# VH-VL binders against q96il0, part 1

No score or structure here was measured in a lab: all are predicted.

Target 1, 167 residues: q96il0
Amino acid sequence: APERGAERRDTAPSGVSRFCPPRKSCHDWIGPPDKYSNLRPVHFYIPENESPLEQKLRKLRQETQEWNQQFWANQNLTFSKEKEEFIHSRLKTKGLGLRTESGQKATLNAEEMADFYKEFLSKNFQKHMYYNRDWYKRNFAITFFMGKVALERIWNKLKQKQKKRSN
Below, numbering starts at 1 at the first letter of every chain, in headers, positions and changes, except where a header shows other numbers; antibody chains are not in Kabat numbers.
F, E and O stand for the ipSAE by ESMFold2-Fast, ESMFold2 and OpenDDE, each averaged over both directions (binder to target, target to binder). V2 = 0.75 x the mean of E and O + 0.25 x the DockQ between their complexes.
Where letters were taken out, [cut] stands.

## First folded at step 1 (VH-VL)

Design b2 (framework fv_belrestotug)
Fold by ESMFold2-Fast, scan of step 1:
Structure b2 (fold): chain C 167 residues (1-167), chain A 120 residues (1-120), chain B 108 residues (1-108)
Amino acid sequence: as target 1 above (167 residues)
Amino acid sequence: QVQLVQSGAEVKKPGASVKVSCKASGYTFTDYYMHWVRQAPGQGLEWMGVINPSGGDTSYAQKFQGRVTLTRDTSTSTVYMELSSLRSEDTAVYYCARESYDWGSPFDYWGQGTTVTVSS
Amino acid sequence: EIVLTQSPGTLSLSPGERATLSCRASQSVSSDYLAWYQQKPGQAPRLLIYDASSRATGIPDRFSGSGSGTDFTLTISRLEPEDFAVYYCQQYGESPYTFGGGTKVEIK
């Protein structure tokens, strides 16, 4: 029986994921967000009669997903580590302990944290630029193969129509 | 801080429809998926479906497909579960539950539950 | 769908004793996305453990989760009076999300 599949809504890795888990389906399934990358994985449906071209497209999308997943997992770990180091360094410079009188982790105000964010973005500018280039390169390739798959399906439908006409 | 408050108990006749509400507060309503889970008297938990409050997209368990409809109102931070063609076996406590983004999809906050009784 | 089977159905124990609850899946649970919930009569379930072994915020150290793939365990090292409740496992590794049948931990 045909089942509803939820469409992937949010492709942005930042902030809250907007993916919706679908029912068991004959469509691609979107999983819960990864612990480290905070991105929801897509589990691709493999049709029984998958063409070689469709297989190439699926593998390209799977490889792109894994690459994207690893990039953001590493980026988030780096961000968290450097953020903690920055906070500890600033608190030490001020002569403050790492915890408040109540035992909670000591934090910096928004103005002080803005310095960290500016430094982090500046320091990682080239890394993010290369990420964007690779991301666009991969998506161009995916779009190209999607186009080829679409043309293959149109051609196959035309062939089927011709076969019906010839009895 | 985070609270999910559900509407009151309902008593319905077989064949009727029921609409249960769940009002969220203490967080950004559109940032978290909302699930519906029911529990028949003396029985376990049964997942019914999920709604994305941002776009209104839904997904339902096969058993409820065609009978359940999940909707939301972003202006009131409220999700709704409507179940039609009620049968005696639909007698249960119905819960709304928030999917935790940070935990990777377990349900971190639950409504208090709404008892729906279907009887002649 | 992934069917979760909990055993035993009922555990009759005294305060201070150790409780061990089992949850077995009909198929491997992706990324060990398995949670445990506690439910007391007339109350909504409460999240205890997520990702098979991580304690939720505010959950006492006496609760621990373990396991991977298809075999998962919830352990309560020393039962307190407030721990007598029904416990449910849940998988969120694939849709539809499913729950186990529950294990009732009751006083002897």
Scores: ipSAE 0.000, ipTM 0.457, lowest interface PAE 18.4, mean pLDDT 80

Design b2a (framework fv_belrestotug)
Fold by ESMFold2-Fast, scan of step 1:
Parts: structure tokens; sequence; C-alpha cells
Structure b2a (fold): chain C 167 residues (1-167), chain A 124 residues (1-124), chain B 108 residues (1-108)
């Protein structure tokens, strides 16, 4: 998950601006970063003979991805909005406009932004704790089900090998 | 500010169906699960079910299986609880309640905000 | 399903006194999967404590939760007039989620 309150630039794989897995892909595919969350979506491959347990794991991974995307999209929108409001307020108190002489967006220096970052982080501390706890729980659950799927596949291989030998 | 506003009181006859709404505002509707809990007069709280507003996935208490249906409308940020084949024992106050996170595998789910409640009376 | 038993059913106390409320589960509940709610007449329940001991946002520090396994406790260190209400425990460690029968904290 991206750093909370961070704005970052990501490069799409092979210059791809849209998420589109290659035809006949037998693997999960990673797309370009979402414009709001800055997270790269994963397109999950669905096997023709997917077991109920494999389906449960895939749905859990899809749901976790959706939850993660929504959290970061909201966090980034909130950060951007509050940052813009803070900059506007500070520039107004200085008697400065929102644009520089060159017509570019006016900015505050790092020292002036320090108060905003401290306040934003402290204000969102509980939200961040909930996110980290739930992210950990979700990844624990995914790992647990990955283990179950692995054991199921091993068991099925052994059973099929036994049946072939028996017949 | 977070608000959950429920529809008004209903009076129904036995055998009828009731549909209660819960309109959410002040937060991102699809980031939180919505639970339904009822309380019969002078009695305690009883969990009925949960819906994930993002995907529409639901889970119900066995006692209500086959009679309760939870749905949502993301365009209006509203969750609905429909209870069919009403009996006098269904007379209760029905609450919607928001969960910060619902983890179907670990069972994590506490209710941080509640609607004001909708009184449903079933009488002949 | 896990059955939660709250005791006492009614606790008669005066403002300034300490209230201790018990919630016992028929089966082991993870210490992180129990919540406490306050309900006043004609009002919806209000979250006080979650994950057995974590205080919800805006809840005064006189409220505290403790316990693990099958035994859980809600403590109100010094009762204020607005604390006289019904209190419910809830487990969310397994489906179906269940609530205790409630403890009414009333003025003497």
Amino acid sequence: as target 1 above (167 residues)
Amino acid sequence: QVQLVQSGAEVKKPGASVKVSCKASGYTFTDYYMHWVRQAPGQGLEWMGVINPSGGDTSYAQKFQGRVTLTRDTSTSTVYMELSSLRSEDTAVYYCARAPIYDILTGYSHFDYWGQGTTVTVSS
Amino acid sequence: EIVLTQSPGTLSLSPGERATLSCRASQSVSSDYLAWYQQKPGQAPRLLIYDASSRATGIPDRFSGSGSGTDFTLTISRLEPEDFAVYYCQQYGESPYTFGGGTKVEIK
C-alpha cells in the first residue's frame, strides 16, 4: 500500500495507459496505476477447473484489492483537498495570490508545510491504525488460504496418482 | 459528519413484507460495511445480517435466512432491509449500523455509527 | 452460536461510584473480538469499547474494557449522571454475531 498522504508518479507497464491483459494470459496481470489511488490493479486469472477453495481465495484477493483501492483513493483525495485549502489559507494571510507571476500555482516552502503534515498525520492516526490492522489481517487470511490451496493441490496430485496406479 | 438516516415507522399485517431504508452521508459509502440489528420491545439486540455496499455481497443470520434480503443503491448511498412473511414476533425497532471494516474470514466487525432506528409493528 | 451472558441484570449505584459489568461467553472469544455499547431509552446504541479494550473515538477515559477468552469486563471508574443507561456486550469473532442480554445501570 502507498505511503499515506504521499503523492507519487508511477509509470505504466510498457507505456500502457489502460488495463488490458494479454490475450491467452495464464497468469495474473498487473495494470497501470489508478489515477486516484495510485495503486496498480491486478487482473486475476480464473482457471477452468477452479475449486471452491481456490474461488474463495481469489474472491478474498479481489475484495482486498477493491478495499485497498477505495481506501487510498479516498485518502489521496482528502490529502489533496486539505493541502490545497491549507496552502490557500496561508497564502491569503501573507497577502499573496494563488498563482505566481509566471502563472504557475503558488507553493509554500517545506518549513511552512511542516505544520500541515504534522496535523494531517496526527488527525489521521486512528484511521491509519485501522488500515494497518485490517491490511495485516487481510494478508494473514490470504496467506492462510494460499496454504490451504497448496495443500489441496498436493492432496489432489497424490489422489490422482494413486487412482492411476490402482487402475 | 457521519449520518445514517432511516425511513419512518411502518405498520404491517401478518404475512406482509416491509422494506426499511438507511441513507448514509458524511463518508465514502462503499468503504464501510452496513449491518442490520433489531430490538424487540423490552428485549436485547439481535444481529440480522450485513451487506458490502461496494460489491453487494451479503451474509445473513440463519434465523432470518430465506426471509431477509439486504440490498443497496450506490447512486443514493442507501442500504435496504426487506423482511418478508412478517409475524407478530417481528415487531421491533430495526437499526442499520456501520462497520469500519468487515473481515469475513476473521470475523472483525464492530459498529461505530448507528441509524436512529425504524419501528416496525406487525398487527392484525 | 456463542451465547453471551451479562451480569448483573441491574446495577443500582450513585454518581461517583465505580461500575463493574461482566460479560461471559459460552465459548472462547478472541480478546480482540468483543465490543461494548451504551443505550439510553429511545436512542440507538453507542459504541464504547471494541477489541475488548480499545476505547472508541470520543469516549471518556473513565470507560475501560478488559478480559479475554470467555470473561470480559466493562468498568466505569466514576459514574456521571449521563452514564445511567443499559450496556450491551457483543462478540464478532464468529457468525452469527451475538449480543448479551444487557446490564441496566440505574440511579439509587
Scores: ipSAE 0.000, ipTM 0.458, lowest interface PAE 17.8, mean pLDDT 79

Design b2b (framework fv_belrestotug)
Fold by ESMFold2-Fast, scan of step 1:
Structure b2b (fold): chain C 167 residues (1-167), chain A 120 residues (1-120), chain B 108 residues (1-108)
Amino acid sequence: as target 1 above (167 residues)
Amino acid sequence: QVQLVQSGAEVKKPGASVKVSCKASGYTFTDYYMHWVRQAPGQGLEWMGVINPSGGDTSYAQKFQGRVTLTRDTSTSTVYMELSSLRSEDTAVYYCARGGDYEFLSYDYWGQGTTVTVSS
Amino acid sequence: EIVLTQSPGTLSLSPGERATLSCRASQSVSSDYLAWYQQKPGQAPRLLIYDASSRATGIPDRFSGSGSGTDFTLTISRLEPEDFAVYYCQQYGESPYTFGGGTKVEIK
C-alpha cells in the first residue's frame, strides 16, 4: 500500500514528530513534561537480546530519571507553596485583597519578591549543592556503564569475526 | 591529618555575647562548608547554621536569626560563631563540623566542642 | 522543618547482640540525605553512615544503614563493648538540618 507504516515518536519543539530518523534512533521515546517536575520522561527501549550488563545500564538510567523527577517535583511544589504563602502574608500585612479590581490575582513588586527568592535559595542552599553533586555522580556512572556495554558489543563482534575466519 | 580546634570554655552573664573560634588544618579550608551545632546538657544536637568559607555565604536556623553571626578568616583558616543576647537556655557545648565533601556529604570531622555557660 | 523521631529512646542489650535503631521523618527526606552519628559521653559525635546506607571511612562493617523516604534504620550486627553510646540521625535534604532525639544503646 502507499501508506506509511506505524510511526515512532521522537521529541519535537511542538510535540511528537510523525516521522522518525533511522530505526535505531527511534527506539527510545521522549514524552510530554510531567505536571509536577516539568521534566520530559524517557521511555526506554528493551532489546530482545538484552545482556545482563545492558539491563543494569537501563535500570540505572531509569532509576536516575525517577530520582531526578522526584527531586524536581518536590522542589517545585515546595517553591509554589512557599511563594503563595509569602504573597498572601505580605498582601494581608499591606491590607490588600487577594484579587485586584479587574479580578486578577494581586501580586507583589519585584523588590518584595526578591526577598522571597533570597530566603528560598538560602533555605535550600546545601540541598541544591548536593543535588548538583549527585546529578554528576549519576551521569558519571551512566557514562561508565555505557562504555562497558560498548566494549562488550565490540568484543562480541570481534569474537564472531575470529570464529568466521577460523572456520 | 584533618583537625578542627576550638577556643576554650566561656562563662558569660545573661545579655552578653560570646564568640567561639574553630581553626581548621590538614585540608583546603575553602573546599568544605563549616556547620555549627550545639548540645545543651543532657539534650540532643541542634543545628545553628552553616558558612561557605570560600564566599562567606551563610544560612542560619530561624530560631537563631538575628542573634547568631557566622564569619571566617581565610588567612588563618578559622571560622567564628558569635551568639548575642545570651540567655540561660544558651548554656551548651558548641561544635563546629565540616560538611559538604564529595565523598562525605555529612559532618565527617568535628571540633572538640566549646562549653559556654550562661549564669547570673 | 523536617522532624526526625528516633525509637526506641533506650535499647538495653548485651555484647554480641544485634541492635536495630529507627529514625522516622515527618516528611520525605530528599534523595535520602540522611546520616547517622555515634556520640560517647564527653566526646563530639562521630559520623557512621551518610546517604542513608553509605559507611563513612574507618567505620566497621557491622554498622549498616537502610531505608528511604520517611523510614530509616541503623543496624549494628554484633555489638562490641565500644558500641554502647547514643546514636543520632540527621537529615540534610533541606534547611534547617535537623537531628533526631537520639537512641541510647546501653549495656544490659
Scores: ipSAE 0.000, ipTM 0.452, lowest interface PAE 18.6, mean pLDDT 80

Design b2c (framework fv_belrestotug)
Fold by ESMFold2-Fast, scan of step 1:
Structure b2c (fold): chain C 167 residues (1-167), chain A 123 residues (1-123), chain B 108 residues (1-108)
Amino acid sequence: as target 1 above (167 residues)
Amino acid sequence: QVQLVQSGAEVKKPGASVKVSCKASGYTFTDYYMHWVRQAPGQGLEWMGVINPSGGDTSYAQKFQGRVTLTRDTSTSTVYMELSSLRSEDTAVYYCARTKYDFPSGYQPFDYWGQGTTVTVSS
Amino acid sequence: EIVLTQSPGTLSLSPGERATLSCRASQSVSSDYLAWYQQKPGQAPRLLIYDASSRATGIPDRFSGSGSGTDFTLTISRLEPEDFAVYYCQQYGESPYTFGGGTKVEIK
């Protein structure tokens, strides 16, 4: 289930711990869930002597987070809006008011709501598939740059040891 | 730009059926409900029913339940009203008219009407 | 169903006079979803007023609507020759949609 993997990896607090910066590990923050996207934002620590490669990695992670926040906020708002419109349109077509005789909000039965969910999922299938593809591409890129940063740190340690040896 | 164009006048015998069309243009056909309203000579307006062109869902006035059938063809942006078992009292001008639900604005009135189709039932 | 009663049935006036047309509902109209239409012989109805008091696009300022709940009024402040027609009120707050019996505004 690629969609389940994407959600778990992007939003879980354990995901942030997995991506600690090489120079100063575990200085990132995890915020409360966003009202619209329901995703927890990560506030990234910026070291004073960040390398250009470390900056690229951080910016890629920030950009990916903003992309995820925007996608899910839009998806959740679209779902809520279309669900409400569907309910109102079906009640109107049936000749029913928006409120019951008791003043409570009128609702549709399970069979009618099933029609909405099928339509919504079908309509958004392509969008969700493209989201999953882009999510995998972004995570591959992040993993690749994390590897590059790790190699830079190893090279810097070797370079410093060689300099100390030559002196 | 928005137009509702109805089919021409019909003369029918008692007991026959009539099918009137209403072709929509100038807007997104599936975004608006289509209602049918009739008017007997020298009388007022009488609501017959409504169709949701998107899903084909219909609702009819009790007086016409069992005799009226509303259908649509999304490929031609056309709504049809079929009235069966015609009687002399069905002699009237039949109109189509559109409405919309706009979240959050609510329900709209009949902002555009067809020109009307005269149906005469005579022996 | 909501029954709409229009009064008077016929209103005989001269150009330049004020016309006041009444529409009364048998029960409260939801959200004041009440419209007024003008109809001339051989023509489809034309929307004048919606949501009890909002003028439709292109409708002259001399037409105004007022009221709420069960009592609604259409006012034509100064009749023009083209205003002599039949006027219908209509509720669209619940099904079945219903119309009043009409008020004929005729020239004296």
Scores: ipSAE 0.000, ipTM 0.459, lowest interface PAE 19.4, mean pLDDT 81

Design b2d (framework fv_belrestotug)
Fold by ESMFold2-Fast, scan of step 1:
Structure b2d (fold): chain C 167 residues (1-167), chain A 121 residues (1-121), chain B 108 residues (1-108)
Amino acid sequence: as target 1 above (167 residues)
Amino acid sequence: QVQLVQSGAEVKKPGASVKVSCKASGYTFTDYYMHWVRQAPGQGLEWMGVINPSGGDTSYAQKFQGRVTLTRDTSTSTVYMELSSLRSEDTAVYYCARLEDYGSGTYFDSWGQGTTVTVSS
Amino acid sequence: EIVLTQSPGTLSLSPGERATLSCRASQSVSSDYLAWYQQKPGQAPRLLIYDASSRATGIPDRFSGSGSGTDFTLTISRLEPEDFAVYYCQQYGESPYTFGGGTKVEIK
């Protein structure tokens, strides 16, 4: 009884509504799924001698993560709100209550929900197109900087190798 | 060095509420999540929820939704776990535990000594 | 939620013997985020292993963890008298964090 309606656990995001990792971590940290976005946040370790290029890559990845989490938190909230409003509206039109005789949350069948999904997708199509465009742009930039950091690290390894031979 | 000191044992009647404290020392209180885990006599460990001491944000296991409330006081480096509408099944030892982040992992590296809560008529 | 099943429930051994404890997950544990804890009567749990195979600070090298995905193992190579306790596995790959039912290692 206390968990009636919990069958909508398609995303079941347990965890915290706000992520606050330890500051003294010596490595990257992966947190629990965010309450709203259902995405796992990553806290990036900052080396004592982080290069300007490594810092730029890290900040770009952090900014992309923040953007991504905010987008999905807002999208999930909007979807849930509009879905419930649609279901309530259709049940009202049919003269049905919000609960079944057994006390379970009343639902619409797949055919009835098709109208909602079609409307939601159409209404949010442009928003999702802009999201995908920005997602690709951000990943392109991240890949570019990852390449630059990789070249820097190869150079540093070569310098360390030469130093070992000199000693 | 890290210490989590919990309040003393409690005896409550069914339907009452209990509030257990956990005072942290030896580290920066706001840098680490604080979790609550309970253990009924002779049974295993059960996760109840977590609080972010920095922002006060919380997340609870669904089993305890509506009955558990986690809070903190930054000035005293103390977290609190309040459990309402107590039932005999809530008789357990309640632990606070610090969530540590070492590299890619998240696990309980420090535990309080435990607080025994007995619910009986 | 990920359900962790520990086996055997009770393991009866003598000091000096090898103990092998199993923890099986109902679904894959992300990044093998799996920890092992030791608990003695009247005491809080003590972290032994994290990230499936990394020993916590101060834990003797007779304790080792292995496994990935859904199947994990804790091995104690040569049981000492102080090792007779209850052992729990815990996943932190996804919320809610879950514990196994425990394995009691007792004197034969």
Scores: ipSAE 0.000, ipTM 0.436, lowest interface PAE 20.4, mean pLDDT 79

Design b2e (framework fv_belrestotug)
Fold by ESMFold2-Fast, scan of step 1:
Structure b2e (fold): chain C 167 residues (1-167), chain A 118 residues (1-118), chain B 108 residues (1-108)
Amino acid sequence: as target 1 above (167 residues)
Amino acid sequence: QVQLVQSGAEVKKPGASVKVSCKASGYTFTDYYMHWVRQAPGQGLEWMGVINPSGGDTSYAQKFQGRVTLTRDTSTSTVYMELSSLRSEDTAVYYCAKDYGEGYFDLWGQGTTVTVSS
Amino acid sequence: EIVLTQSPGTLSLSPGERATLSCRASQSVSSDYLAWYQQKPGQAPRLLIYDASSRATGIPDRFSGSGSGTDFTLTISRLEPEDFAVYYCQQYGESPYTFGGGTKVEIK
């Protein structure tokens, strides 16, 4: 059977769209940066007439966002933990306390931290390479389905024109 | 109470038309697509078509194109299925079924038996 | 159109046994958009599973769906007396929507 416009919809259990704020268009919504990943989450708008292809694209984008946020949250937490452990180890070697006289965390100078940054980047080189590979794979898939959705929308418009002219 | 209530059984002669109704209650009628599915005695389920109750847009299975017409009345929250040029092979139970949103049917009417006999 | 073939046609089992029902598609079902329905004599079908593996609201956890692409399975882990019925698979990956021929689960 031909596609003749929105013959299906994806709705909430209550049957109403829940995603459009009063002062904004009914589109994707960008949230504040996540505490751990420092990435802004996107809250995807689900149109009531979403096709199976549009749903597949949205789910792929949502899954990619979750994967991306989890990667950077873990990376940033690992960095922070290892940085604190490195600082602790070096301060102990110097016979210094973990806190300054003002009660703030004691820090190492830039020269002393250079070794940590070098080791951290080297240790995580393979992990970042695999991240980049997976990132490209995911974006290729997203681009492919974006193209599919665009073609579907063009075809639906053309078929609606034909139906309108037919009466 | 979310419910689909269909009209009563019909007996028709070959060549006649039948119009079956399906009244929705307990949810927002215009928010969900409505499908029609039939089942011949002792046989499986066969999809006939779908209607968007909001806009009145329809799509039909190719084998019923030209014989089936789906309509709706938003004031009574009712969908209709009219099948013309009836044949003995059209003897079946006809169901309306509510589309949850993706093409699967979460709520079904009780069914309307249509018998076509000479 | 996508043709769905269900097997076996009839499955004779006793209460407490495991039932495994197969649904095979003539071509890949997009996004695994496949549903399973239960039908008892004189009644309308009842939705059990959607999106191949998601259980519908109110459906007991003994019902599970699995599979992808062209091969799908409905499993009833431990048959209850009320589970003896006819089961149909349905694809909604592309129009026209199609149903399998059904599998009758009957008492041995």
Scores: ipSAE 0.000, ipTM 0.446, lowest interface PAE 21.4, mean pLDDT 80

Design b2f (framework fv_belrestotug)
Fold by ESMFold2-Fast, scan of step 1:
Structure b2f (fold): chain C 167 residues (1-167), chain A 121 residues (1-121), chain B 108 residues (1-108)
Amino acid sequence: as target 1 above (167 residues)
Amino acid sequence: QVQLVQSGAEVKKPGASVKVSCKASGYTFTDYYMHWVRQAPGQGLEWMGVINPSGGDTSYAQKFQGRVTLTRDTSTSTVYMELSSLRSEDTAVYYCARDKSIAAPGTFDYWGQGTTVTVSS
Amino acid sequence: EIVLTQSPGTLSLSPGERATLSCRASQSVSSDYLAWYQQKPGQAPRLLIYDASSRATGIPDRFSGSGSGTDFTLTISRLEPEDFAVYYCQQYGESPYTFGGGTKVEIK
């Protein structure tokens, strides 16, 4: 779990682990689903000694999250709006009102809605393809940055050994 | 306004060393990696290495490992590139360049004006 | 290391024409981490495109980048007098970062 972790960075200058009280702000926090995108936001932890590379990774993750939430909020809004327009259009064609006798919103059956889904998918096919391409590019970029951050941490440890050897 | 201002031209003998400075202004010096790139007369660009101004961490291209040393002074927002054991092949314009990429480090959004280093007997 | 090959070496065109510049990598560039730079005589390079297709701040929309994997293209849709310069591609998918040999776009 994110809130429960092993003591990982309690290392003395000698390289031996030391006891350290748990730090409540040493992890990312996951929020509730956004009303419009239905995605859970992640609030990223910012370490005190964040390197420029670590900052770029965090900003890339934040920007990717914002991009993803905006895309899905817009898609959900567009879908809902076009779905409502389609239903109203079909009900008018049948001579039916927008409400049932019970006062509920009138709906179309599954077979009639299939026409809308087919049209919506066809109309938005290119947008979804570009979204998928960007999503993969962003995830590959995040993975690459995670690798670079790991290598930077290894390099820093090696450099510390070199400094120690120089007295 | 972001600016990178480099030291003036140098003429050196073979076997000498040269130290070029690059003073940054118009942004937070420690927030961006700084790279060094050189260009020999009539040739293309060649990446030499990078320094993290915050921690002083460095990484060099293998070709220059052992001859190049990158350092920084946070009090003056200045990065230094020292190249030792100079040869005629080191005659080039040397650029400092700030790292600014949204996807990965390694793109250079602002460059110094360049410092010409001539190695001649 | 990844070797980048640019072609043609020289492209002679008139203002108003379209320029198409090629950059080929010796192996696939991770995440399409490829940039394009413009360099005028006596000046430092200027970043035009990063991540293969993203325009840098302040770059006119006549500049566009495309491609993926090993084949990348820089297109200038309608050359302006100030666009006659040398153009370099650069990969940052792996260290060491490497540049292509350059394409000179010169006036006919």
Scores: ipSAE 0.000, ipTM 0.448, lowest interface PAE 19.7, mean pLDDT 79

Design b2g (framework fv_belrestotug)
Fold by ESMFold2-Fast, scan of step 1:
Structure b2g (fold): chain C 167 residues (1-167), chain A 122 residues (1-122), chain B 108 residues (1-108)
Amino acid sequence: as target 1 above (167 residues)
Amino acid sequence: QVQLVQSGAEVKKPGASVKVSCKASGYTFTDYYMHWVRQAPGQGLEWMGVINPSGGDTSYAQKFQGRVTLTRDTSTSTVYMELSSLRSEDTAVYYCARDAYTWEGDYYFDYWGQGTTVTVSS
Amino acid sequence: EIVLTQSPGTLSLSPGERATLSCRASQSVSSDYLAWYQQKPGQAPRLLIYDASSRATGIPDRFSGSGSGTDFTLTISRLEPEDFAVYYCQQYGESPYTFGGGTKVEIK
C-alpha cells in the first residue's frame, strides 16, 4: 500500500502555495529552504497554451519534487532524533548531566560525534541506495519527457514556418 | 504579544449569511497563512479553509466549497470568513488560527482567536 | 481522507498520575505530520506537540509525543490540576486536514 496519500500537503489546485512567489510570474520560481527537508521548493510556471505533454512533464517534475522533499524531511527528523539519543547515551555513560552549569545542552566533541555519523550512515546505507536508485529512475523519466517536449516544440515551429511561407 | 481577536456572537436564520472577522496583531500580518476551524457544540474540530494574507489566495475544504469565502484587509490586519446558505448544522464556534510556519503553509496552528459563536435557528 | 480515532474517549485520573492518550490513523500519516492540542472549557485549542514528537514553545516537559505511521501517543508524565482538559490530535500530511474525536482527561 502507498504510504503517501493521493492528496499531498502541498498547494491546493485553486489556491494557496507553499511559498509566496510574485503574482505575475512568467517563469519558474525558487523559494526559500523548506523547514524540514532543507530543500528549496520550485513553483512551476504554467504556459497559457500548455500541451498535454508539457503538462505531463510538469506534473512529473512536481511529483518528483514532493517525493524528494518527503524523503529528506523524514531523513532529517530521524537523524536529529537519533543524534540526541546518541548524545544522551554517551553523556550518561560518562556520568555527566544533560545540561551544563549554565543550563545549556551538553555537547560531545567532533571525535565522539564521528562515531555517530559513521553508525548512522552505515545503518541507513540500504535506504540511501534505494533513494539513489529511485532518484535516477525519476530523472531518467524527466529527461525522456523533456526530449519529447523539445521535439514537439520543433515540430510546432516547423508547422508555423510552413504556414507563414504559404499564401 | 501575538493576538487574534474575533468579532462577537451572531444569531442567524436558516438561509442567511454570516461574516466573522479576525484581527491580527503582534506580528507581520502578511507573513503567516490564516486558517478557519469550527467546532459544533460538544463535537470535535473541523478545518474549513486557509487564506494567504499577502496575495489573498484561498483554499477551502471540499465540504464548504461554494458556501465559504475567505478575504482579508491588509490595512487593518484583518481576515474575514463568510459562510452563506446557513443551516442548523452550521451552529458552531468558529476560530481563526495562524499557520505555524512563515511563507509556506504547514497546516498546524500555533495561535488561535478566542472563537465566535454562530447560532442558526428558526 | 485520513480518519483519526482517539482512545479512550474519557480518561479518569488523579493529579500526579500518568496519562497516556492514543491517536490511530486509518492510513499512514506522511512524514508523521501530526499535532496535539489541549482545549479547556470555553477556550480555544492550544498547540502542545507538532511533527508527532516536537514540543511547542512554552509547553512543559511533562508533555511528550511519540509514535509514527498510524499509531501516535501523547503522554503526560505527571498530571497537574491545570492538565484536566480535552485533547485532540490532528494530521496535516494530506488534505483534508482532519482532527480526532478527542480524549477528555477528567478528575477521578
Scores: ipSAE 0.000, ipTM 0.456, lowest interface PAE 15.3, mean pLDDT 80

